VHH binders against f4i9g2. Designs and how they scored, part 46

Target 1, 368 residues: f4i9g2
Amino acid sequence: RSEKSEERRFDQKMSAHGAGIKTSSSAVPFASPKSRFLSKQEKFYPRCTPRLTGPQSRDTPPKRDTGIANEKDWGIDLLNENVNEAGTNEDGSSWFRESGHDLGDNGYRCRWSRMGGRSHDGSSEWTETWWEKSDWTGYKELGVEKSGKNSEGDSWWETWQEVLHQDEWSNLARIERSAQKQAKSGTENAGWYEKWWEKYDAKGWTEKGAHKYGRLNEQSWWEKWGEHYDGRGSVLKWTDKWAETELGTKWGDKWEEKFFSGIGSRQGETWHVSPNSDRWSRTWGEEHFGNGKVHKYGKSTTGESWDIVVDEETYYEAEPHYGWADVVGDSTQLLSIQPRERPPGVYPNLEFGPSPPPEPDLPPDQPQ
Short names: E, the ipSAE of ESMFold2; O, the ipSAE of OpenDDE; V2, 0.75 times the mean of E and O plus 0.25 times the DockQ between their complexes.

## First folded at step 25 (VHH; framework vhh_3k1k_2)

Design aa4 (at its last look DockQ between E and O 0.01; V2 from the best seeds 0.00; counts 0 for: pae O 10.3 > 2, placed apart)
Fold by OpenDDE, look of step 25:
Structure aa4 (fold): chain B 368 residues (1-368), chain A 124 residues (1-124)
Amino acid sequence: as target 1 above (368 residues)
Amino acid sequence: QVQLVESGGALVQPGGSLRLSCAASGFTFSSYAMRWYRQAPGKEREWVAAISSSGGSTVYEDSVKGRFTISRDDARNTVYLQMNSLKPEDTAVYYCAAPYRPWGYDRYPEHDYWGQGTQVTVSS
């Protein structure tokens, strides 16, 4: 049956009324703005307001699992002058502030500032150090170290570093970031440690990783992960996590994925160990063939097993979410570090790193 | 000139204890974080422990946590590694390292000042 595609023609005409608003162009004469050069006497506010109160720092450990902060977050402010100051506050606390400029061979320069304080009773103390380094090799470094102890007995240490250098092998610019954080409880057998690193080069090579450890009495946990991008499409990611309870139960989970051009593999294991040393584990794997098929296999200690090929699209991140362009954009202070002027005819001592270990002698091809 | 001299290495039985010392000279020792490394035969040099310049913070490789203790005596310009519950896997040449540049952890151990090392052998 023929149902009819009706044509509806809607016409409507609406009218052009042309109202001629006569914009009278009255040429208001541009009165020449008398440049009142008000000589703003820049009141040189002597920035040296003697801060009667010494610098203050945080009284708490750093936060866990925060990764590597950007340089902007640190608020690195190096003193321009050599300062060596100390004082006592009204509450009896003491403080110090110092800065310096160190020079060395190969055009080495280090600007640094250090501050600290101590409570009247000595129960709390803190120290913060900032530095920037450079030399004639193109090396630049920005860093922070913070440490402290509070009245509760908690102690912590934190370091952060950004480095610009030329890779010895590729001659490519590389930016590396690292952070280490540690805190210990004064009241409990508790503490944690984190190590973070990021490495970038201009070709897209990227390495990221973290090691984390924590303890609370008889409980402990570990976390490790890494990401590698070769800049050409190869990706490696892995995680390894485990924990132990007060009862002696242990469990863990680990996995790895490797991909290149849509082809790759994933593997993992989940395991559990009871206090009686009974071990349970499940292992699994995936092979991605790049054709929309995935081989999935696995087994467990309880008798589970599977081996199947499924139609599944492969998804992986071929590039880092945060790469070279991003790190360069976030490293403006690092990049702004000015090396010392190199005298004419003076060349930096390029300490050629140790010769790459000789390529392992490929076993001689046994002549078939 | 910066000098680091390790000492205290010995042959010990599994479960034994050793205390390594590293005497430092030629730099302001108290301003530098100090580190211990070890290198087993046929293996790469690996980081073992670090202590902050203030001595207030210590960090350890996972394999040595709870067994090793790093400490320092600034008056003696010496860093120590107390090693307890030694295992055969701990067999290595142990090196102390000072950063080439003051403040912070040098990410490039190859630029650090190194001692000659001291041999630790754990064997039954």
Scores: ipSAE 0.008, ipTM 0.217, lowest interface PAE 10.3, mean pLDDT 79
Fold by ESMFold2, look of step 25:
Structure aa4 (fold): chain B 368 residues (1-368), chain A 124 residues (1-124)
Amino acid sequence: as target 1 above (368 residues)
Amino acid sequence: QVQLVESGGALVQPGGSLRLSCAASGFTFSSYAMRWYRQAPGKEREWVAAISSSGGSTVYEDSVKGRFTISRDDARNTVYLQMNSLKPEDTAVYYCAAPYRPWGYDRYPEHDYWGQGTQVTVSS
């Protein structure tokens, strides 16, 4: 992965203004600005423990991530029996927890657990729901949904999901993960939204991507990117990032690359739009011929241009850093879901390759 | 019912001054940036100036820099355009606008709210 960390920062060496690329001048940075509500002190919440009191209060928004959490990071541990409990804590806050299961056709089973709490004056509230699903086609799913608000007016919602698919005719196994998170400030014009996905199949196909949005007072920003590996040597990667101010200034940067067997291309654009709709842009490209020669070209709306051939070796990520074997090893809880009993002779045929070893007993994961 | 109402347009001699006002209602004014545009006879509408929702940032079209000043009064839900050293080329209908910028993953639809305009004429 060549992704930057979840930390927000700006590179003053890059120029998006009419001064051109590679200048020493500072430019308006790509947006991912710091929000004041992100500085709140985090509180520790113990995961499911056997106690006489209700679940601990949740009063802080989720942290922004740079990827999708593994199942261990969520610590899903569903109850084996129906529960329907409620109570009041010493500070006057109320709580509940409940669990159950749903049954359906074709062996469908959903086991779920739900809990929540509410402060005495109703100014804070939270809900968490956890589930396991399966059916006789070999489908399995883990999931979580959390939401809440606090006394400062902040609100949040997040969901995470991990799924095993079985193609009915080919028996090809596929594991998919997805997550969505959002948070809004109650005291300032600030918030963010992130959507992530990862998809893997047993033949080496891999797709990953994200869509992100943020707002901090007078600035908004968007980030989108994707990666695709076909498992046979073809690679497609792309990014598209842009930002704007409420005064009407917009700027952005995008690029893509496609490669197969050392042959391919890269191309991109850096652009800026003034409040009066005047547009500056600079485009660039590379063609890689697989013979040690690279054609590099580009131009800008201010007249900059180049068109050269250089001697240069071709480098690109030909294989995913994290693929099928990795996700199978990280999905042991998903894969261990026991489906409902079924009649003899009705079994899906799965193609996983070598089974991962059993996971050793580990300490509980840290709270997220 | 978003409403923007411009006022203060008049006939003025070259070199004179004029202050335009735009009264806003139907939305939380302090949360929105405001913009001024103008349209001269037979020409397309053009951007003139903008002010941030906080009032801390302003930006101007090159031809009016140093002569025009945009400001806002959030207590009265009003944005102003102070126009000094007026020239015959400044003759136009002046419009105020407020951008519609919903929070969300995709900004659709993107559009501005507009006033009806106020006529400014700079002539001897």
Scores: ipSAE 0.205, ipTM 0.694, lowest interface PAE 5.0, mean pLDDT 78
ESMFold2 (binder alone), look of step 25: mean pLDDT 83; pTM 0.841

Design aa5 (at its last look DockQ between E and O 0.36; V2 from the best seeds 0.00; counts 0 for: pae O 5.2 > 2, unsure alone 64.0 < 65)
Fold by OpenDDE, look of step 25:
Structure aa5 (fold): chain B 368 residues (1-368), chain A 124 residues (1-124)
Amino acid sequence: as target 1 above (368 residues)
Amino acid sequence: QVQLVESGGALVQPGGSLRLSCAASGFTFSSYAMRWYRQAPGKEREWVAAISSSGGKTVYEDSVKGRFTISRDDARNTVYLQMNSLKPEDTAVYYCAAPYRPWGYDRYTEHDYWGQGTQVTVSS
């Protein structure tokens, strides 16, 4: 029996009366705020006003965690003439200013300026030194050293250097920057030290790093980090930070990142050590396969553990944010250093230091 | 060079008292927390007590709380451990510990300087 299930054609015509509400959205023209670029004409007061008063420097330690300043920020101004001046100010403070020119072998020349001051009571003192160096090998150097002590007993020392030289191995031009800063409190058991360095070559090889130490009374902290770029796409970054309390509690965090062509790894550890030597740590890792998958794993001393593969895009900086072009652009004074004229027929003695002995070829792992 | 010299260890009867001393040199003593450790025969070295650089904070292992007192004399560069109500379980070589360096230490290296230790024996 053929039961004909009926196709009920429900026709319902419902009349969509589209009431056209003309919402006249009066586009209030966002008046482009006329950026009054008030060209603050920084009145470049020609700093050449003979300061009738002796040279003045800061009476406070340098700032922490400021990295390596550019040469323009130092305002390096070497005196053209040999100067040896000293005086006493109306307030009883004393000052000195001196400059010199040192010559050496291989066309070595060092121009330097030094200035300093001392308060009337000797409670405050400061010294600043600038120098430029060059020789016939193409070596160029700019440097600054500053030191001081204030009436509160705070003391500080700061140095900065830029160096242009030819790399002995690659024969490539290299620019290196470094800075060291330290300060000690006169009133507290407090002080800090920072070392910064940057190295660049024309092929994109870049090394950056810093070591930082600090103490404030019963607390101490350390920070280290580094970045390496080989100029071919290989990147290494790492950080290591830790601190110690007054009772010997310690904690820290470290991580490392290695990448090449989208493939790489990250690893890290957070740790804590109690005064009783109880240790807690969490370790983690990531393996990036370059295919949008990441293997994530980790564990802790408390029994936590994970091991998973996830779909995640890999992000890393393949190139330094600040590289060769940038450092060259910011090193105009360094580059402008003129070496002494080389006499005809005189060639710089390139003391090629002894080639490091070839790393002994690790014997090929004989297949056991 | 950092030197730590522990002294005061002796043979005592249960319930007795001892005062250990650790003379420190080669670093700014007043700037660092000091600690006492002990190592019993066949056991691992264990933490006993710590005192802050200021001397204002002290902490003790649970087993010695109320019985031991850590103190320091910065003028003499010396840290002390007063041990009261001694028990046979307190028998150990006692060590003084000082931080390795004022301006950073490698976390993978020994963070502390140790003395040669002083023997404490509690026996009836």
Scores: ipSAE 0.025, ipTM 0.381, lowest interface PAE 5.2, mean pLDDT 79
Fold by ESMFold2, look of step 25:
Structure aa5 (fold): chain B 368 residues (1-368), chain A 124 residues (1-124)
Amino acid sequence: as target 1 above (368 residues)
Amino acid sequence: QVQLVESGGALVQPGGSLRLSCAASGFTFSSYAMRWYRQAPGKEREWVAAISSSGGKTVYEDSVKGRFTISRDDARNTVYLQMNSLKPEDTAVYYCAAPYRPWGYDRYTEHDYWGQGTQVTVSS
């Protein structure tokens, strides 16, 4: 939270609490980043290359804490023709490039491109797959999957997808993005996993969040957060961050807020657990009545306490900074996917498109 | 699968010394921190000491600092507790533990592996 500077109103609310509240004193080893959608990924090589040349080598893991990309950040460029090519570079490494399309029930069509490379001795390798999908229900999907390892033994896996469908409950168009990234070190007891999601509908419903896990030698950490805007002024935000040493010390910080029309609450806890399970804890809360009065309270296991009413204006972000109009403007490739032509006399099923995968609490151990 | 076997417990006079061993199997020992606990008669089990997976960091309960030393031998998959200047208050069953922390675990799913314990008695 405090790691993001010059951010919008949202960042200010994520980091601020009321007077007399102790915050972030038992900080987790990694802070969650401010979510903003700019080109954050660095790529030394094109992800899809033209026919007639071999794919360029990919030998580094993805970066942590970059948020979720939009389609422009990927530079998706599927091959125009079916290919099945392979070759050997001057350094003895091998490569392949293939593409195709799959057809299925209910007008399903997947157009895809896959490429990869492998060093001469097999100590490094990488694979990238790109796709677009559609069916007759109006479902559209763009996606990317990357994986690899290098000669140092590092390994990584990364997915991203962007989906258009009708929401089952509201019958509104929805655009949803998700990303997963992980990397493991070959030389240290270290690695990390991140899952991000963003979901939008045309009436202002927005859900965003992340689940993260990491380990660096003798320390492990977790970060989870979520934001939910109902599009009518109701806001729920929360974070839960914690860390652990392998020697048994644990510490963390969590908070949540719920607001509507200037009325709501915040509450949180900062905590520390010793190896023998002794727990220190400091809790706090704020009740906002919508009239310029705020009830602030808290206590700790060491005897701190406060319970006061102050004159204070209520501040919170009632609407997301990045919403439906923004995501539609950033999803033109997704929206331009052409569905498969229907044969005469065939009608689509009444199903909605598939749901995105659920967010895991903890990262998987291996790339695909 | 995972097995921890403590040994070296004995009857010792106050001021004496004793070395406990914990032989481990069923996991990659060099990748895990190890811990010692003890349980005195009529009391809850309490943490005594821990050693990092690298062996470079140790931490001790206040009452044993300066008297107990935890160490590890990764070649023998063994963790040790050297106990010096023993007091009657150190009388307990001593347990070795390995924290089970697979990739992607959550703090709400922590599972430690335990040995069967070895008795240390300081009296007479």
Scores: ipSAE 0.198, ipTM 0.693, lowest interface PAE 5.1, mean pLDDT 78
ESMFold2 (binder alone), look of step 25: mean pLDDT 81; pTM 0.830

Design ctl (at its last look DockQ between E and O 0.17; V2 from the best seeds 0.00; counts 0 for: pae O 6.5 > 2, placed apart)
Fold by ESMFold2, look of step 25:
Structure ctl (fold): chain B 368 residues (1-368), chain A 124 residues (1-124)
Amino acid sequence: as target 1 above (368 residues)
Amino acid sequence: QVQLVESGGALVQPGGSLRLSCAASGFTFSSYAMRWYRQAPGKEREWVAAISSSGGSTVYEDSVKGRFTISRDDARNTVYLQMNSLKPEDTAVYYCAAPYSPSGSDRYTEHDYWGQGTQVTVSS
C-alpha cells in the first residue's frame, strides 16, 4: 500500500502533557530581507539641514514584525501655510516639500504635507505624506504614507493611521490604530506584506491583530492572529500560521484560548502535508478549572494520545498590558487636532476614561 | 486558455528508458512549478514528481526515486520526465499538471490544469 514512512515525517515530538509547539508562520525563515535592506540603506538620500535647503530624508524600508508605531515615532509636523519648495543638494540629488489644506462639508478639514527626494541618477527615490483630518462629528484622523525604492530595485510602501471617533448614541470614544507594510526585493523572488490593527474604547474593550504573508523564491507563508479583551475579564487569543513550498509540502500551526478569571480552555493543531497529499496532524486541548487542576488531552494521526489531569498554576492576564489609558496618553497629537469652528449651537462631547487627554505644551501653530 | 500536451509515451521493455515531454502554453511557464502524475487502469491518479519554477529543486515519489528525472526547458515551455530502469508497475497514462497561482491570492496554491496524458506500457 501507499503508506508514508515515519522517516519522511517532519514534525516535532509533543510531550504527553500536550504543551503547544511554537511554530513561526514560515518553517523556513524568510531569508534576511531586513538585513539586506539595512545593508542597502547605507546609501541614503542626502539629508537637508536648514528649512531653505529641504527636508531630511525620512524614507527607510519598513521592518517585519514591528507592529504599529506610536505617533511621535513619525515626527509629524504639519505647517499652517501652503508651502511649495524644491531644490538640489550638493551631491546632485533633488528634493521637494509641499503642504496645503482642504475644506469640505460638515466641518471637514484636512491639513497635509508631502515631501520626497530623488538621487542624482534617479535610481533611488522616496516620498512621505502626513495628514490631519477632522469634522463636526468628532472624527479625527492622523496619518502617514511613505514609499521608496533603491538602486538595487528594492521597493517598499507603508501606511499608518490613528483615528478617533464615537458612537453618536452612546458617545463612547474609540481610538483605532493601523498600519500596512510592504517590501519587495529587486534581485530575487521575495517580498512580504503585513497589516496590523489595534482598537480601543473607553470601557476597556480592546481588539488587536495582524495578517501577514510573504514569499521567498519557492516558499510562501501566511500568519494571522488576534487578541480580544472585553474589558470585564474575558480574553480570547488565537493564531493561525501556515506555509507551503511550490513542490507541494505544506505545514502549519494554529491554536486558540478563551479565559475568564483563570477558567477556560486552550486548543490547537500542528499539521504537515507531504507532496503526495499524505497528512499528519496532532491536536491538543486543555481545560482549566481555576482550582489548580488542568485537564490535558490530545491525539495524532500516528496513534499518539493522552488524557491526563495535572496540578498546574494557570497564568492569566485579565486585562491587556496596553489599553485605553495607554493609547490616550500616546495619542496627544491626534487628540489635539482642532476642528473647524462651527456655527452657534450645542457641541458634541467625547466620552473618555478616567484620565483626560494630555494638554498640549504650546498652542497649535495652525490658523483656527 | 491554458494548454498542457504530453507526448513521448510508448511500449518499452522492462529495464528500458523513455523520455516524456509536456508542452505548455497560455500562461507564464517560468512562474510555475510543474508536476507529473500517472494513472494505472482502475486506479486514482498518483503524484510522481515535481520541479520548482526555477528548476533548482525536484522531488519524487519513493517508488521512482533514482530512476526518474524531471527537468524543464523554459525557452521551449516544456517539462520532461526521463524514465530509466522501467518496470511493469510503471505502466500508466502519464499527465503533467500546473498549479494556478493568481497574483495576490492568500489561499494555498492548487493546480487545476491537466493535459490529456500519454500512455506508457512496460511489458515483456
Scores: ipSAE 0.087, ipTM 0.615, lowest interface PAE 6.4, mean pLDDT 77
Fold by OpenDDE, look of step 25:
Structure ctl (fold): chain B 368 residues (1-368), chain A 124 residues (1-124)
Amino acid sequence: as target 1 above (368 residues)
Amino acid sequence: QVQLVESGGALVQPGGSLRLSCAASGFTFSSYAMRWYRQAPGKEREWVAAISSSGGSTVYEDSVKGRFTISRDDARNTVYLQMNSLKPEDTAVYYCAAPYSPSGSDRYTEHDYWGQGTQVTVSS
């Protein structure tokens, strides 16, 4: 059935005459008062406020699982002058600060500052060291080391480094970060250790990883993980975690992910071992074919098993979230390190390290 | 290198008692739980008892509960198994077990190291 409904045209023209009121208001030229900016030469009194109070140290261990901090977070401030000072505070605590400049071959220069303190009773102590290094090869390094002990007997050590160097093989600039942290309890059988590293180059090659260990009395845990990006689209990620209880109960979880151009695999295992040696494990895998299909398979020691192909989109991170551009942006202090002037005609000795051992020939894929 | 040396095994009559010792070396003994296992002829090795690193917790296989007592002396790096009310079914080679490394190199096993064992025979 047909129904027609209508076109309505509504035209309306309305003309309104808005009147031209010319109001002439004579803008009186407000005379710009010549603000005599009396340049009060603020006498920069060098607030040499002798911070008579020795550097206050951190009385607590570093935090766990904090990764690698940016250089700006460390507040690295090297003394410009060679300093060797020490003192005693009113509370009987002692402090020291020192700085130096080391020179070496190939234009090597190391600027460093060190400070520390000790409580009046010697129960607590701390030390902090900063350094920057450079040479004529383009090598630059920024580093921090901190250590301490508090009155409770806790002790800690922390180091952080950023390095800029030219890769010997690719001749590409590389930035590497690393951090190590450890702490021990003075009151408990407890401690932890963390190692972190990051490596970047301008082509997108990226390596990240961490090793963590901890103990709390009768409990212990381990964590390892790594990420690798080849800059060409190949990605490898893996984790391996496990823990042990007071009676020897163990559990763990691990997985690996490999992808290239939408094709890849994931595999994992979760396991548990009881004090009576009862073992449970579940293994699983995924094969991603790049066509929207995923083969999923798995089994457990309890008799669970699956083997299916499903329609599922493949998701993985082909590039690192934090890459070359990011690390360069966050490494301004490192990059600002000025090498010594190279005398005319003097060239740095490029000690080419030993050629990496040839990658073991992957055994030829035995033709199935 | 980790070493475990079990001792104290003997021939005893049913209802008798024995005390097994395991001397440990090559690792921080006080940091690890210790375990006893046993293997009877023609049978698989079976778990018997465990003691926590602190010695504050113990656990036993059901068949030995109330009869066996696991203990440790950290000063001597030694774990003990006091066995009372022994039965013929308790006849086995007894082993102590320790982890390989704090790093957990072998996560799938309760222990990475075994001693040579000590023979316990319960017979009339």
Scores: ipSAE 0.027, ipTM 0.339, lowest interface PAE 6.5, mean pLDDT 80
ESMFold2 (binder alone), look of step 25: mean pLDDT 81; pTM 0.812

